# Ledger of designs, part 24: VHH binders against Tyrosine-protein phosphatase non-receptor type 20 (PTPN20)

Target 1, 254 residues: Tyrosine-protein phosphatase non-receptor type 20 (PTPN20), of Homo sapiens (Human) (q4jdl3r159to412)
Amino acid sequence: IMQEFMALELKNLPGEFNSGNQPSNREKNRYRDILPYDSTRVPLGKSKDYINASYIRIVNCGEEYFYIATQGPLLSTIDDFWQMVLENNSNVIAMITREIEGGIIKCYHYWPISLKKPLELKHFRVFLENYQILQYFIIRMFQVVEKSTGTSHSVKQLQFTKWPDHGTPASADSFIKYIRYARKSHLTGPMVVHCSAGIGRTGVFLCVDVVFCAIVKNCSFNIMDIVAQMREQRSGMVQTKEQYHFCYDIVLEV
Key: E = the ipSAE of ESMFold2; O = the ipSAE of OpenDDE; V2 = 0.75 times the mean of E and O plus 0.25 times the DockQ between their complexes.

## First folded at step 15 (VHH)

Design V6 (from V1, 25 letters changed; framework vhh_7ubx_2; at its last look DockQ between E and O 0.29; V2 from the best seeds 0.00; counts 0 for: pae E 5.3 > 2, unsure alone 64.95 < 65, grease 24.8 > 24.2)
Fold by OpenDDE, look of step 15:
Structure V6 (fold): chain B 254 residues (1-254), chain A 122 residues (1-122)
Amino acid sequence: as target 1 above (254 residues)
Amino acid sequence: QVQLVESGGGLVQPGGSLRLSCAASGFTVSEYEMTWVRQAPGKGPEWIATITSGGSTMRDDSTKGRFTISRDNAKNTLYLQMTSLKPEDTALYYCVKGYRSYYDERYHLDYRGPGTQVTVSS
């Protein structure tokens, strides 16, 4: 397993980061050193505006799985985030981070704090319709209204709350349940998956989701191959050896 | 584009107070490490204080207790409240924005404003 991980790190992946490095886009990145490839970045609107997000397509056993991997939104990029979600007709957001971890903002609240008051953005209004706090994750149901058209979209957010700041979840079972719930909830568009940087925990989510789908379909899978595909489309996917190992651990429990 | 504009400096008598402001644009102050530094004539830059989402840190010298760093997120502005000012506090004061690196998990100095002059003299 560790040899595989090392082999993945040694591979030179093609891709440029020109868009993310533009001065006008620089502050739209949560981290200076985590950028989307130009070839896989998610363009916004007709003008192809910038967001730190990547299309991820994974092929396994003849089936293609389609995701958006992205960073946790900044306050200044919340509107962009929802634009991305709506433009891609995504009905599920998987959030694998807390808003604050270790005293550091990892993700800004891109949803309303209460059921009574919507989040007012420049181009969108986000309503919290209901929420459920479970032991390991939170379910939030949103109605997102595009102000220009008045069109409303239903979006489900699933926030995993038990991934520690460092390391991997203590309970593989909890994360398994989370991923399965997300997959079950998925209806349209690419599943939007984010953590803080959109590469570590996000990568693990994508990998394990594909594996679970493969198992359900009685298809073979190769974790190394899956991760390799991800890394070709977003640099650093499954960021640590512990995370990589965790992918294998989860598979063994299923 | 990132912009920082310091204000609030001026001439003040010893024992006086000043509140410096740093108006930020092009980024959200609350998302970044913000720092006040100063440079006195003939001296190198001196770190004064830093504020992050986790709190604030101050230098461990005579400025501690007299200076307070804060921010107003709604105004996207950083502040330095200075009290009991001394002639030794005379300097050009800068607001500095940091950037965060994912891999080293540290903030680095990125942009600074043109500064605001503080002169403490009787």
Scores: ipSAE 0.688, ipTM 0.882, lowest interface PAE 0.6, mean pLDDT 94
Fold by ESMFold2, look of step 15:
Structure V6 (fold): chain B 254 residues (1-254), chain A 122 residues (1-122)
Amino acid sequence: as target 1 above (254 residues)
Amino acid sequence: QVQLVESGGGLVQPGGSLRLSCAASGFTVSEYEMTWVRQAPGKGPEWIATITSGGSTMRDDSTKGRFTISRDNAKNTLYLQMTSLKPEDTALYYCVKGYRSYYDERYHLDYRGPGTQVTVSS
């Protein structure tokens, strides 16, 4: 497995990061060295404005799985994040991080804090309609209303809260249940998946989701190929050898 | 050559206030992300506050609004206004130039000053 990971690390991918490197976009990146490729970045509006997010299309057995892999929103990019979700008609957000881990801010709180007070954005209001706290993840139901038209859009956010500060979960079972719930919840648009940088835990999520979809359909899969496809579309997906190994560990438990 | 020099530390009584300064030379502070960090003896570094090149500020809520980061572009100087000081605030405080890197999470090691000691006691 380590030989496969090293082969992925050594592969030369000829993408460019011009949009993310523009001085005007510097503050829109949580990490200066984690950027979307220009070719696959998610544009905002008619001007194709910048957000640190990448379209990911994974093909396995003739089936195509469509995602947006993105960083955890910054305070300054919360409006952009919700605009991205709505413009792409996404109904599921998978958040694979706590807001603060080990004393370090991993993601800002980009949703309404209470059931009473909506989050006021430039063009939208985001209402928290209900939530459910489970052992390993939190389910939040949002209604997003476009101010100009009154049109509403339902979004389900699923926050996995049991990823350890370092390494990978000791038990794969909770993460498997989380991923399957997210897939079952999906109705429209690409599934929006983020952690802090949008490459490590996010990459594991995407890989395992594709693998379980393949298993359900009695179809073959190749984890190295799936990760290679992701890395062509967002640099560094499945960040560490431990995360790569975890993808295999999850599959062996099924 | 990049240089950062912190000042304004010292011995203060609990409940007191201090304003720390970080004088920069060799670069323009408003063009970079600038951060205050503290380190108590025998402990790892603690992030306090960051001001981005665009002027947005972020701070650790463990200080509960007692500390405010700011800058003065005319003086090329970063500030940390500290109020309601407590003995637990005793540490070496220093400023850091640059971006947070995902692959290298050490934001104070490459371009930081020698620090200024803040001691809150008795």
Scores: ipSAE 0.029, ipTM 0.482, lowest interface PAE 5.3, mean pLDDT 85
ESMFold2 (binder alone), look of step 15: mean pLDDT 77; pTM 0.776

## First folded at step 16 (VHH; framework vhh_lunsekimig_d3)

Design W1 (from V4 with G98D; at its last look DockQ between E and O 0.58; V2 from the best seeds 0.00; counts 0 for: pae E 2.7 > 2)
Fold by OpenDDE, look of step 16:
Structure W1 (fold): chain B 254 residues (1-254), chain A 122 residues (1-122)
Amino acid sequence: as target 1 above (254 residues)
Amino acid sequence: EVQLVESGGGVVQPGGSLRLSCAASGFTVLEYELYWYRQAAGIERELIASITSGGSTNYADSVKGRFTISRDNSENTMYLQMNSLRAEDTGLYYCVKDYRSYYDERYHLDHWGQGTLVTVSS
């Protein structure tokens, strides 16, 4: 397993980061060294505006799995984030981070804090219809209204809350349930998956989701191949050896 | 566009107080570590105060106990309360923002304001 991980790191990955490095886009990145490839970045609107997000397509057993991997939104990029979600007709957001970890903001809350008051953005109004706090994750149901058209979109957010600041979850079972629930909830568009940087925990989610789908369909899978595909499309996917090992551990639990 | 605009500088007598402001735009002050630097004539620029996203503060020995760094998230502004000012506190004061690195533990400073002049004289 560790040899595989090291082999992945030694691979020369294609891609340029020109868009993310443009002066006008720099502040739209949470981290200066985590950027989307130009070839896989998610364009916004007709003008193809910038967001630190990547299309991820994974092929396994003849089936393609389609995701958006992205960083946790900044306050300044919340509007862009929802634009992305709506333009891609995504009905599920998987959030694998807390807003604050270790005293540092890892993700700005891009949802309303109460059922009574919507989150007012420049182009969108986000209503929290209901929420459920479970032991390992939070379910939030949103109605997102595009102000220009008045069109409303139903979006489900699933926030995993038990991933420690360092390492991997103590129990694989909790994360398994989380991923399965997300997949079950998915109806349209690419599933939007984010953590803080959109590469570590996000990568683990994508990998395990594909594996679970493969198992359900009685298809073969190769974790190294899956991660390799991801890294071709977004640098650093499944960031650490511990995370990579965790992917294998989860598979053993299923 | 990210901008930092310092204000509040002026002439003050020794022992006096000033409050500097750094109005931020293009980013939220809550999400970044911010710094106050100063530069006296003929002296290298020095870090005098910092505040993290979590609210932790740090001060240079030269200003510890006299200066207080804070921020108002609603106004997206950072402040430096300067008390018991001394002649040696005279200088141009700068507000600085970091650009966070995911892999590097070091902070990168990428935005500087124009500075505000503080003159402590009798």
Scores: ipSAE 0.292, ipTM 0.698, lowest interface PAE 0.8, mean pLDDT 92
Fold by ESMFold2, look of step 16:
Structure W1 (fold): chain B 254 residues (1-254), chain A 122 residues (1-122)
Amino acid sequence: as target 1 above (254 residues)
Amino acid sequence: EVQLVESGGGVVQPGGSLRLSCAASGFTVLEYELYWYRQAAGIERELIASITSGGSTNYADSVKGRFTISRDNSENTMYLQMNSLRAEDTGLYYCVKDYRSYYDERYHLDHWGQGTLVTVSS
C-alpha cells in the first residue's frame, strides 16, 4: 500500500494553475498552494469567474461518478460557493470538517445560523428548514431561493463531525454510515464535497463512495486507479499515506 | 494589495502601557494567523505573540502576563496591549501575516508592516 502511495506521489501530472494564481483571485483561496487546475476548475456564471473548486469524474466499470471537490468556503467566498452549488444543480453538500480545529478556522460558517433568519446573498436567499444532530454527523436541509425568479432549490448538507484533527478516524463505521447516507441522498448534479482544503478528507470520501458503489454493483475496483483519476483532476487528492491506507481499511469493514 | 500598518508606538516610562494597532487591508484578519514581532538594536527579530484564525493566542515567555494580543474583526485590525513595560521591551514592533501554506507548516512570514517604534526610557 505504501509503495502504491509513493508511486502516486512520484507521478508527473500536467496542469496549470493560472486562474487561481491571478492577483484578483489570490485571496479567494484558503491555502495558497492548493489550487484547482485551470482545465477542471468550476466556473461561475457566463464570465467563468473563479472559485477554488474542481470537477471530479471517476470512471469505474463503465460508470461515471461526478463530484465537485472544493475548499471550505471563506467569508469572502460564501456567495460564490452557493452560486456554484445552484449553477451545477447539486442537491448534496458533504462537509468533512468542523468549522474550527486546533484553533484554526477550517471552514467558515456558510449557512443560515438559525431557523429564524435566512442567509441573505447577492442573488439568493438561503433558508435553514430543518436539521438533525446525529452522533456522527449533522443533517441540514436548506431551501435556496433565487431572488430574480423566485425559483427554489432543495439542498441537503451533511457535516461529518468526528474526523480527528490529525490522522484518520479510529472507527470506520461512523464514516461508512455517513458516506452511504450521502449517496442515498443524492438526486441531482455533482455531489459537492469539501473539507478545509478540499483534497485530503475529500479525496477519501470520493474514493470510498466509488468503491461502495462498485461493491453494490458487483464490479471490480482499484483504489490506486481511483486515486490516480482524482489527482489528474485536482492536485493532491488523498493527501497522506495514512488517509490512503484508511481507504483500504474502510473497504475491509464492509 | 495586502497592507499592514502599525501604529501606537511612542516613548513611555518603565511600568507604563502602550496599545499597538495593526490595520489590515487586502485580506480579512479573521482568516489568517497573525503575529507581533519585535526587533531591538543588535538583536534578531523575535516572535512576541500570535493569534490563530480560531482566536487561540500564544506568547513569548518574556512578555507572558504583560502583553495581550487581540483583534477586532469588524475593524479588520489586530492589537497588542503592552503593560508593565520594561527597558528591554524597546524596539520596532511589526505585525505580520502568515503565508497560508497547506503543505509547509513553518512560519512563512508573508507580509510585514513597516513597524512602530516603542521606546521605554526613564
Scores: ipSAE 0.296, ipTM 0.657, lowest interface PAE 2.7, mean pLDDT 88
ESMFold2 (binder alone), look of step 16: mean pLDDT 78; pTM 0.774

Design W2 (from V4 with Y107W; at its last look DockQ between E and O 0.84; V2 from the best seeds 0.74)
Fold by ESMFold2, look of step 16:
Structure W2 (fold): chain B 254 residues (1-254), chain A 122 residues (1-122)
Amino acid sequence: as target 1 above (254 residues)
Amino acid sequence: EVQLVESGGGVVQPGGSLRLSCAASGFTVLEYELYWYRQAAGIERELIASITSGGSTNYADSVKGRFTISRDNSENTMYLQMNSLRAEDTGLYYCVKGYRSYYDERWHLDHWGQGTLVTVSS
């Protein structure tokens, strides 16, 4: 497993980060050194404006699984985040982080605080319709209304709250249930998945989701191949050897 | 365009107080680690106070208990309240913004203001 991870780390991927490195876009990145490739970045609107987010398509057994991997939104990028979700017709957001970890803001609170007051954005209004708190994750149901047209879109956000500040969860069971629920919830568009940087925990989620789908269909899979595919589309997916090993650990549980 | 503009410097007598302000534009102060640095004549710049993105503060021993760093997200401004000023507090005070590097897990100095002069003399 360790040898596979080291082989992935040694592979040189020729990709450009020009959009994320433009002075006008630098403060839209949570981390200066975590950027989407120009070729796979998610554009915003007709002008192809910048957000730190990447399209990821993973192929296994002739099936294609489509995601957006992105950073945890900043206060200044909340409008852009919801625009991205709506423009891509995504109905599921998987959030694999708490808002604050170790005294550091990992992700800004980008959704309505309460059932009473919607989140007012430039062109949208986001309503929190309902939420459910489970032992391992929080389910939030949103209705997003475009102000100019009155059209609305339902979005389910699933926040996994039990990932430790460092390392990986001691028990895979809670994370397995979280991923399966997210997959069952998917109806339209790419699944939007984020943690803080959008590469570590996000990478684990994508890998395991593809593996679960393969197992259900009685298809073969190769974790190294899945991670290699995602790394070609967003740099550094599945950040650490512990996270890579955790992907294998989860598979043994199913 | 990122800008940091300090104000509130001036001449005060020993034992007096000043409040420095750092007006920020081009970024949201809540999301960044911010710093106050001080430079006295002929000396290298000294870190005197910092505030993390989560709100935790840290101070140089020479100012601890006398200076307070804070920020106001609604004004996008950082402050340094300076009490019980001493002659050795004289210097040019800089507001500094950091950036976060993911792979080395550190904050690095990024943008500096032009500085505001504080002179403590009788």
Scores: ipSAE 0.608, ipTM 0.819, lowest interface PAE 1.3, mean pLDDT 91
Fold by OpenDDE, look of step 16:
Structure W2 (fold): chain B 254 residues (1-254), chain A 122 residues (1-122)
Amino acid sequence: as target 1 above (254 residues)
Amino acid sequence: EVQLVESGGGVVQPGGSLRLSCAASGFTVLEYELYWYRQAAGIERELIASITSGGSTNYADSVKGRFTISRDNSENTMYLQMNSLRAEDTGLYYCVKGYRSYYDERWHLDHWGQGTLVTVSS
């Protein structure tokens, strides 16, 4: 397993980071050194505006799985984030981070803090219709209204809350349930998956989701191949040895 | 374009107080770790205060208990309240923006303001 991980790190990654390095886009990145490839970045609107997000397509056993991997939104990029979600007709957001970890904002809350008051953005209005706090994750149901058209979109957010700042979840079972619930909830568009940087925990989510789908379909899978595909499309996917090993551990639990 | 503009400096007597402001543009102060540095004549620049995105503050021993760093997110401005000023506090005060590196898990210095002069003299 560790040899595989090391082998993955030695592979040259394709792509450039020109868009993310533009002066006008620099402050739209949570981390200076985590950028989307130009070839896979998610364009916003007709002008193809910038957001630190990547299309991820994984092929396994003849089936293609389609995701958006992205960083936790900044306060200044919340509007862009929702634009991305709506433009891609995504109905599920998987959030694998807390808002604050280790005294640092890892993700700005891009949702209303109350059922009574919507989040007012420049182009969108986000209503919290319902939420449920479970032991390992939070379910939030949103109605997102595009102000220009008045069109409303239903979006489900699932926030996993028990991934520690360092390492991997203590309970593989909890994360398994989380991923399965997300997949079950998915209806349209690419599933939007984010943590803080959109590569570590996010990568694990994508990998395990594909594996679970493969198992359900009685298809073969190769974790190394899956991660390799992801890293071709977003640098650093499944960032640590521990995370990579965790992917295997989860598979053994199923 | 990222800009930091310091203000509030001036001449004050020992024991007096000043409040420095750092007006930020081109980025949101809430999202970044920010710093106050100062440089006295003939002395190297020193870090005197910092505030994290989460709101945690840190101070140099030389100013601890006397200076307070804060920010107003609505105004996109960082402040340094300086009380009980001493002659040794004289210098140019700089507002500094950090950026976060994912891989080294550290903040790095990014942009510097032009500085504001604080003179403590009787």
Scores: ipSAE 0.842, ipTM 0.929, lowest interface PAE 0.5, mean pLDDT 95
ESMFold2 (binder alone), look of step 16: mean pLDDT 82; pTM 0.808
ESMFold2, look of step 17: ipSAE 0.605; ipTM 0.820
ESMFold2 (binder alone), look of step 17: mean pLDDT 82; pTM 0.806
OpenDDE, look of step 17: ipSAE 0.812; ipTM 0.922

Design W3 (from V3 with T28I Y111H; at its last look DockQ between E and O 0.93; V2 from the best seeds 0.00; counts 0 for: pae E 2.5 > 2)
Fold by ESMFold2, look of step 16:
Structure W3 (fold): chain B 254 residues (1-254), chain A 122 residues (1-122)
Amino acid sequence: as target 1 above (254 residues)
Amino acid sequence: EVQLVESGGGVVQPGGSLRLSCAASGFIVREYELYWYRQAAGIERELIASITSGGSTNYADSVKGRFTISRDNSENTMYLQMNSLRAEDTGLYYCVKGYRSYYDERYHLDHWGQGTLVTVSS
């Protein structure tokens, strides 16, 4: 497994990060060195404004799986995040981080705090309709109303709360249940998946989701190939050798 | 785009107090690690205090127990409360914004203010 990860680390990937490196966009990035490729970044609106997010298309056994891999939103990018979700018709957001880990903000609280007070955005209003707290993850149901038209959109957010500050979970079982629930919840658009930087835990999620779909369809799969595809579309997907090994551990559990 | 403007410096007697302010624009102070640096004449800049995005603080040994770093997220402003001032505290005080680097897991110094002069003299 280590030889595979080393080979992925050595692969030359052509790509540019000009949009994310523009001075006007630098403060829209949670991490200065984690940027979307220009070619696969998710544009906002007609002017194709910047958000730190990448389209990810994974092909396995002739099946296509579509995601948006993105950083945990900053306070300054909350409006952009929801605009992205709605413009892409995504109904599932998978959040693989706690808001604060080790005294550091990993992701800003980008959703309504309570059932009583909606989140007021520039063009949208986000209502928390329902939530359920499970042992390993939190399910939140949102209704997003477009102010100009009154049109409403349903979005389910699934926050995995038990990934340790460092490394990977000791047991794969809870993360497996989380991924399966997220896939079952999917109806429209690409799944929006984020952690803090949108490459490590996010990469593990995408890889394992594709593998589970392949197993259900009795199709072959290759973890190295899946990760290689992701890395061509967002730099550094599946960040560490421990995360890469965890992808195999999860698959063997199934 | 990013600006840091210090204020509140001045002349004060030994044992006195000052509160420095750093007004920030072009970024949200809540999201970043912020620093106060001090430079005495002819000496390199010295880290005095820091505050993480999560609110954890750290201080140089020379100022522990006398200085307090804080922030007001609603006003997008950072502060340094300086008590029990000494002649050695004289210098130009800078407000500094960091940025995060993911791969080396550390903050780096990003933008510096112009500085505000603190003089501790009888």
Scores: ipSAE 0.360, ipTM 0.693, lowest interface PAE 2.5, mean pLDDT 89
Fold by OpenDDE, look of step 16:
Structure W3 (fold): chain B 254 residues (1-254), chain A 122 residues (1-122)
Amino acid sequence: as target 1 above (254 residues)
Amino acid sequence: EVQLVESGGGVVQPGGSLRLSCAASGFIVREYELYWYRQAAGIERELIASITSGGSTNYADSVKGRFTISRDNSENTMYLQMNSLRAEDTGLYYCVKGYRSYYDERYHLDHWGQGTLVTVSS
């Protein structure tokens, strides 16, 4: 397993980061060293505006799985984030981070803090319809209204709350349930998956989701191959050896 | 364009107080770690205070208990409240914006203001 991980790190990955490195886009990145490839970045609107997000397509056993991997929104990029979600007709957001970890904002809350008051954005209005706090994750149901058209979109957010700042979840079972629930909830568009940077925990989510789908379909899978595909499309996917090992551990639990 | 503009400097007597402001533009102050540096004549520039995006603060021993770093998110401004000022606090004070590196898990210095002069003299 560790040899595989090391082998993945040694691979020369294609792609350029020109868009993310433009001066006008620099402050739209949470981390300076985590950027989307130009070839896979998610364009916003007709003008193809910038957001630190990547299309991820994984092929396994003849089936393609389609995701958006992205960083946790900044306060200044919340509107862009929802634009991305709606433009891609995504009905599920998987959030694998807390808002604050270790005294640092890892993700700005891009949802309303109460059922009574919507989050007012420049182009969108986000209503919290209901929420459920479970032991390992939170379910939030949103109605997102596009102000220009009045069109409303139903979006489900699933926030995993038990991933520590460093390392991997103590219980693989909790994360398994989380991923399965997300997949079950998915109806349209690419699943939007984010943590803080959109590469570590996010990568693990994508990998395990594909593996679970493969198992359900009695298809073979190769974790190294899956991660390799991801890294071709977004640099650093499944960031650490511990995270990589965790992917294998989860498979053993299923 | 990222800009930091310091203000509030001036001449004050020992034991006095000043409040420095750093007006930020081109970014949201809440999302970044911000710093106050100072440079006295003939002395190397030193970090005196910092505030993380989460609001955690840190101070140099030389100013701990006397200085307070804060920010007003609505005004997109960082402040340095300086109390019990001493002659050794004289210097040019800089507001600094950091940027976060994911892989080394550290903030790095990104942009500097022009500085505001604080003179503590009797």
Scores: ipSAE 0.812, ipTM 0.901, lowest interface PAE 0.6, mean pLDDT 95
ESMFold2 (binder alone), look of step 16: mean pLDDT 82; pTM 0.814

